VH-VL binders against q9nrl2r1430to1533. Designs and how they scored, part 11

Target 1, 104 residues: q9nrl2r1430to1533
Amino acid sequence: GGVHELSAFEQLVVELVRHDDSWPFLKLVSKIQVPDYYDIIKKPIALNIIREKVNKCEYKLASEFIDDIELMFSNCFEYNPRNTSEAKAGTRLQAFFHIQAQKL

## First folded at step 9 (VH-VL)

Design k170
Fold by ESMFold2, fold request of step 15:
Structure k170 (fold): chain C 104 residues (1-104), chain A 123 residues (1-123), chain B 107 residues (1-107)
Amino acid sequence: as target 1 above (104 residues)
Amino acid sequence: QVQLVQPGAEVKKPGTSVKLSCKASGYTFTSYWMHWVRQAPGQGLEWIGEINPRGGTTNYNQKFQGRATLTVDKSTSTAYMELSSLRSEDTAVYYCARGTEWYSKPGLYFDYWGQGTLLTVSS
Amino acid sequence: DIVMTQSPDSLAMSLGERVTLNCKASQSVKSYVSWYQQKPGQSPKLLIYGASNRATGVPDRFSGSGSATDFTLTISSVQAEDVADYHCQQYYSYPYTFGQGTKLEIK
C-alpha cells in the first residue's frame, strides 16, 4: 500500500537475508552448478530479485509480496528432497518468515 | 594461516559426558561452517554435525541427535562438541573441520582439519 | 542413509602407474561428491569436490569424474607420497556419509 508498507517489505527482506538459513535463497540457482534445476522449476525467484521488486515498487498489495516469498520456499521444497541442507534451511527460514510477516 | 587446534586426548568413563574443543585462528571464524567428524580405530569417517558460528544454526547426523551438542564461543573463536551418555563404541578420534562460507552449501568441502582428539571411553 | 561403496578395498601399485579408485552411491547424489586423502597417522586432506574440481594445492595428477551414482578418482602417475587411504564422501543429503576407503600402497 503506502510508504510504510514498502518500508515493512524492505525490513522483512533484510531480516530474511540476515538469517543463517538464507544461503539457498540469496540468488537464483546457477544452471551451471545445478543443470536440471530449470527443467523442474518454471517460476524461479530469489531474495535478490524480490528485493529489487520492492525497490522498484512493483508490489501493489502485501499479498503479492507474500506470494513471491512463498513461491521461493515452494520451489525449494519441490526441487530439494527433505533431507537436503537446502530443504532444512528452507523449513527454518519459512517458519521465521511466518513469525516476521505477522508484523505486516 | 588457517589453524584448528584440538587437545590430543581425553579419557572418560561410560555414562559420562565430554566437551571437546577446537580453537580456530587465521580466518574470520563467523564466516564459515564448522563440522565435526569422528573415526573409530581402524574404521572410516563418520560425520556428526555442523554449526554456523554466525547465528548458531546446527544440523546433526540423526544417529547423534539428542546426544551431541555443537556450540561456539565467538569471542575466543572456539567450537565445542559435547557428547553425552558415552559408551565404549564412542572411542574414536574426533576432528573439527572448516566447511564453506556460510552463504554456500555447508557440506561442499572440508578444507582445513584439526589434528583430532583421541577420546577413549572405558571402565 | 546413502551408502558410499568404494572399490577396491586396497591395492598396491608401481611408481608411475595410472590408478583408478571407484566410489558408488546407493542412490543418485548428483555431483555432490568429494574425495579426501588420509596419510597414515594424519587427518584427512581435501583433494576433489563437486566430483571433478581439484582443491587448491592438489597436484594435477589427481582428477575426479562421475555423476549420479558412479564416481572415480584417478591418479595419472602414482608417486611414493601418494601412499594413503582415500575416502569418497557425499554431501547431497543428511547425514553426509563417507565410503569405507581404499588403501593405496607402493609395491
Scores: ipSAE 0.751, ipTM 0.918, lowest interface PAE 1.1, mean pLDDT 93
Fold by ESMFold2, fold request of step 15:
Structure k170 (fold): chain C 104 residues (1-104), chain A 123 residues (1-123), chain B 107 residues (1-107)
Amino acid sequence: as target 1 above (104 residues)
Amino acid sequence: QVQLVQPGAEVKKPGTSVKLSCKASGYTFTSYWMHWVRQAPGQGLEWIGEINPRGGTTNYNQKFQGRATLTVDKSTSTAYMELSSLRSEDTAVYYCARGTEWYSKPGLYFDYWGQGTLLTVSS
Amino acid sequence: DIVMTQSPDSLAMSLGERVTLNCKASQSVKSYVSWYQQKPGQSPKLLIYGASNRATGVPDRFSGSGSATDFTLTISSVQAEDVADYHCQQYYSYPYTFGQGTKLEIK
């Protein structure tokens, strides 16, 4: 853990948020706007929540941080068919995440 | 006072390319998706693609993949659509349309439209 | 591609009558449908998005409803200025597709 690892997680989350394709992942999906989302997705997660968990040092292992990011993408692909704008954004952002994660 | 200004007409021969412009004003250009839609005479509307002027991310109707290229010039708040290998069936009015803010689903609505450029492709 | 099929192809109405325009998707598009009005020689104008949300400046007589595959646009009291083609569009999945349109005329 330590300061360097948490700082790297924060930097990675900032890069994800700045990416054009972050728009589906910035905050939790609204039940009002997407009524059936929570019938399908039982472990919701979003970048604002992940960023807060990093800031509060809630990740004990780097793998826990990576698992939340991958869960975020997995939720996207589970709910959204491949030809939706959300799935296309998720595919590109996930690829970007893998590249940025190598820099840790 | 959102405005999208397009030239009125273009005439091209088959096999050539055209680059259509759409000058935006009255809003923050980089905050909104931009879309291109065409309409052949007497026919329906056909979506070509979208671009996020913020970072240049594009999504295309696969029918136009490889032929259509969307770009922007942030310094002039102008969107461009280039269509290559023109054929007579490309004769249509081409509209630019402002989409949603970059942080929203891009196709949610097209709230402002240009007046369109009539592209005529003929021998 | 998701096909959006509108009906009727055209209709003629008397002023003040209620009109309902239909749009059917070839597969579920949830509520990701918008409606556009297009007068002859003009660009489309947004009326409804998200199946039922009226765009800013659109008169109260326009309303939308539906979900999944079946959508309607209703004009509660047709006015002379409502003469136009009406297009539905899905934005659920790529490519975004429009219906072929319904032409509304006044008798």
Scores: ipSAE 0.739, ipTM 0.914, lowest interface PAE 1.2, mean pLDDT 93
Fold by OpenDDE, fold request of step 15:
Structure k170 (fold): chain C 104 residues (1-104), chain A 123 residues (1-123), chain B 107 residues (1-107)
Amino acid sequence: as target 1 above (104 residues)
Amino acid sequence: QVQLVQPGAEVKKPGTSVKLSCKASGYTFTSYWMHWVRQAPGQGLEWIGEINPRGGTTNYNQKFQGRATLTVDKSTSTAYMELSSLRSEDTAVYYCARGTEWYSKPGLYFDYWGQGTLLTVSS
Amino acid sequence: DIVMTQSPDSLAMSLGERVTLNCKASQSVKSYVSWYQQKPGQSPKLLIYGASNRATGVPDRFSGSGSATDFTLTISSVQAEDVADYHCQQYYSYPYTFGQGTKLEIK
């Protein structure tokens, strides 16, 4: 049910945050540090935002939750070339997420 | 105070393996990336790889073609670099160096360095 | 791999002079460049990160500038204790790479 799914989303976010490849995704990219980021990425998102949405019960379906997580990774790969630390971290974290998401 | 302690020297034959140690103290070992960098005599610095001691995530310089293996022992706050199939050109001083916090971008800087281990590979 | 080329390879300066060390990347590394000082017989020491941020404890006479492919480390007034090799490093992409180093001596 809804309560069960909410707990599952919360747990998964916690696991993602604790992963050592979470550093690119913990919070929104700083416009000061990366001036052109928001010229390229139009739907920015991060784990802290997703966590907040989970806490506010904004996800009615697991697919909605998954879509936001996938958007987060998509943004990373759109902005960062494959051989950057961000992209490498994103690749590993996404793989981890896909495994964990099967439990939803 | 942050300290990274490395053995002074190692002597190896070509084709053998070596495992270099780096004992960390003065900070939370699992909270910072650890990097390995070598310097051949009279040459510049060469990055070997990095490890996140928290989860064990690693990134390597592909130049080493899988010959380098980074590990950590959390219980002793010690980082290790194993290099196999040693060659004469592997002769260098090998440094361990502390990087940024585990939850931040790696490679930004190396703020503390060990004194280095001189590895000599010769017949 | 991204190649970092430093210039000059070596230089000798008089005390109090302004020193300029250059580092050129083979491709854009944005501002992801750090500088290290290595005195004879010692391990490298962090000076600058993010192209222009001075590390804690680094004297004000050291400064970094540049973006994309051209970077500079400046010593406004060189001191005797600044005799060392200086290394630039990019961390834009794997593998991280260093320049070949610049040797600074005092006349």
Scores: ipSAE 0.906, ipTM 0.954, lowest interface PAE 0.5, mean pLDDT 96
Fold by OpenDDE, look of step 9:
Structure k170 (fold): chain C 104 residues (1-104), chain A 123 residues (1-123), chain B 107 residues (1-107)
Amino acid sequence: as target 1 above (104 residues)
Amino acid sequence: QVQLVQPGAEVKKPGTSVKLSCKASGYTFTSYWMHWVRQAPGQGLEWIGEINPRGGTTNYNQKFQGRATLTVDKSTSTAYMELSSLRSEDTAVYYCARGTEWYSKPGLYFDYWGQGTLLTVSS
Amino acid sequence: DIVMTQSPDSLAMSLGERVTLNCKASQSVKSYVSWYQQKPGQSPKLLIYGASNRATGVPDRFSGSGSATDFTLTISSVQAEDVADYHCQQYYSYPYTFGQGTKLEIK
């Protein structure tokens, strides 16, 4: 992607991280705290990983960036029932992301 | 030291509203979830809701959805719980309680509690 | 809502005895359970979180165990200062819910 797109990705990640509902997504889930997580989720991802990929210019298309973000949310909803704090946070953060992604 | 200060008591008529305050000190107010829990006389604890003072995100017990409103005033490090359409069953001690850091899972624990406000709803 | 049921409702023990308080969840809450102590006329105090983690400053005689639906708070040697109501709480799903409490007294 172009310089403009890269900057947009960076800014969007910053906004996601700063969001109140980012806490489930800031880092990879701890296997110690959630022993069965990686038995269920096969493509783990988090905002810190996505941020690193952005910084390394690994996203050549906006769709690639969006796919990773959507994967992050998909993992959350796959593992967490709807009435958990993780799922509620994910729902709100994803809605925020979809609004912000319109600027890409 | 962490302190959560609440008024001692409130008396209200049925059908009215009350806004309870919780003044926080001794820590960074915007860095921790704030919870509200009530306890009717001689009864157990009941969770009302939580708020992230940083951005204002809230989660409510559905039992209170639409009737309880959690807010914060960052400038005064004060959390508020407004409860409308009061009824006699709302008579209880209402606690504010500090939760986990805003960047962590809420509900894990409530490590500091206010002394509680006794709300009496009666005709 | 997930119902937390504590047992017994009340308990009278002699000083130095081992105390066992139980909490049962109506469905699995994994290890997302906390315990609180509430002395007469006071606000609750955190004892255990994550089913088995002792909070800072909590005496070693307090311990928590359990998973899924069955949880236990144990006092290895009860002291006079332990007279209180004890509450279990789940935070697996909304709404967070508490047990009805267990009242511990000393004979």
Scores: ipSAE 0.876, ipTM 0.945, lowest interface PAE 0.5, mean pLDDT 96
Fold by OpenDDE, fold request of step 15:
Structure k170 (fold): chain C 104 residues (1-104), chain A 123 residues (1-123), chain B 107 residues (1-107)
Amino acid sequence: as target 1 above (104 residues)
Amino acid sequence: QVQLVQPGAEVKKPGTSVKLSCKASGYTFTSYWMHWVRQAPGQGLEWIGEINPRGGTTNYNQKFQGRATLTVDKSTSTAYMELSSLRSEDTAVYYCARGTEWYSKPGLYFDYWGQGTLLTVSS
Amino acid sequence: DIVMTQSPDSLAMSLGERVTLNCKASQSVKSYVSWYQQKPGQSPKLLIYGASNRATGVPDRFSGSGSATDFTLTISSVQAEDVADYHCQQYYSYPYTFGQGTKLEIK
């Protein structure tokens, strides 16, 4: 049910945040530090935003939650070349997410 | 006071392996990336790899072709770098260096360095 | 790999002079450049990170600037204790790479 799904989302977000490779995704990219980021990425998102949405029960379907997580990774890979630390972290974290998401 | 303590020197023959240690103190060991950098005599610095002592995540310079292995012992706050199939070209001073917090972008800076271990590889 | 090329390889300056050290990246590294000072027989010391941020405890005579491919470390008034090798480093992509270093001496 919805309550159980919400708990699952919360738990998954916690696991993602605690992962070693979460650092690129913990909060929104700073426009000051990365001035061109928002010229390229039109739908910015981060784990803190997703966590907030979960807490507010904004996800009615698991697919919506998954879509936001995938968007987060997609943004990372769109902006960062493969050999950057962000992309490498994203690759590993996404793989972890895909494994955990199978439990949803 | 942050300190990274390394042995002074190691002498090895080609083809063998060495495991260098770096004992950290004065800070929370698991809260910061640890990097390894070497410097051949009269040469510049070369980054070997990094490890997040918290979860053990590592990233390596691929030029070492898997010869380098980074590990940590949380109980002793000690970082290790093992280098196998040693070559004469591996002769260098090997530094451990503290990086950024584990939840931050690695490589941003190395703010504390060990005194380095001189590794001499010769027949 | 991204190649960092420093210039000059070495220089000798008089006390009080302005010193300019250059570092050129083979491709854009954004502002992801750090500078280190390595005095004879010592380990490197962090001077600048993020191209222009001075590390804690670093004298204000040291400054960093640049973006994309061209970076500069400046010593506004060189002191005797500044005799050292200076290294630039990029952390834009793996592997992190350093320049070959610039040796600064005092005349």
Scores: ipSAE 0.905, ipTM 0.953, lowest interface PAE 0.5, mean pLDDT 96

Design k170
Fold by ESMFold2, look of step 9:
Structure k170 (fold): chain C 104 residues (1-104), chain A 123 residues (1-123), chain B 107 residues (1-107)
Amino acid sequence: as target 1 above (104 residues)
Amino acid sequence: QVQLVQPGAEVKKPGTSVKLSCKASGYTFTSYWMHWVRQAPGQGLEWIGEINPRGGTTNYNQKFQGRATLTVDKSTSTAYMELSSLRSEDTAVYYCARGTEWYSKPGLYFDYWGQGTLLTVSS
Amino acid sequence: DIVMTQSPDSLAMSLGERVTLNCKASQSVKSYVSWYQQKPGQSPKLLIYGASNRATGVPDRFSGSGSATDFTLTISSVQAEDVADYHCQQYYSYPYTFGQGTKLEIK
């Protein structure tokens, strides 16, 4: 809780967005481009949505914020086989996130 | 006008290395993935790898892992591909090709291609 | 690696005929297939991406279709300037792979 924690969440989201490997996670997956995605992924989430939740103060605990970020990566690995560009990007971005998140 | 300019030819001996260049112009260099593709004489196309010029992230065809190195120089909008431990089987035309925007799945399309550098590896 | 197999290896057509080129993936690549035209002595040129989307500036006579493992490039009325090698490519998973190509000639 508080203004300092919300600033830290925003700063972390900004760092994730600027990372080279953010491209699969910027927005929700397009149903038009990936028709079966929402048959498989029941709790979709993306960085733009997480950023909105930070802006609206919807995270009361750091654990809630971390859970949404981890859900984002878990969805990526559930849907995408390991040799896809999405899964490789997810692996690298998740590693980056873990380094940044320990500063929270 | 998007252009990718490559030298026309390189000749190398087996066991040496080569660093091929690809000078980009007419677009924002850091906004698009860059790919390298080769074509042996009379043969099909073979993807070597890709690089994101923003932060230098690379993905390689495992066939070339450990031999190919992709780099960029953002100040000159130039992509490079270095291939080491050259063999006669590396004789091919090497193309650079512009990929998708940084916010899209790489490999979706290669919409602009260089004219290619003919690398000849022989004694 | 996902193998992309094109058929036929070569094809000779009369002007104005409908041309069908096939590409088969060794496993599902969803719709992540592109097609390239390569005229003799030239770099490849993008025709189709996402299995069915024509690239900018590609004539309407070119169309693509298919999903999963079976893909088709169609030229509705072949013209003299369509003499080229045609390559399909998957970009679903690494490494990206191309088919061996189909050579199109005019009889």
Scores: ipSAE 0.739, ipTM 0.915, lowest interface PAE 1.2, mean pLDDT 93

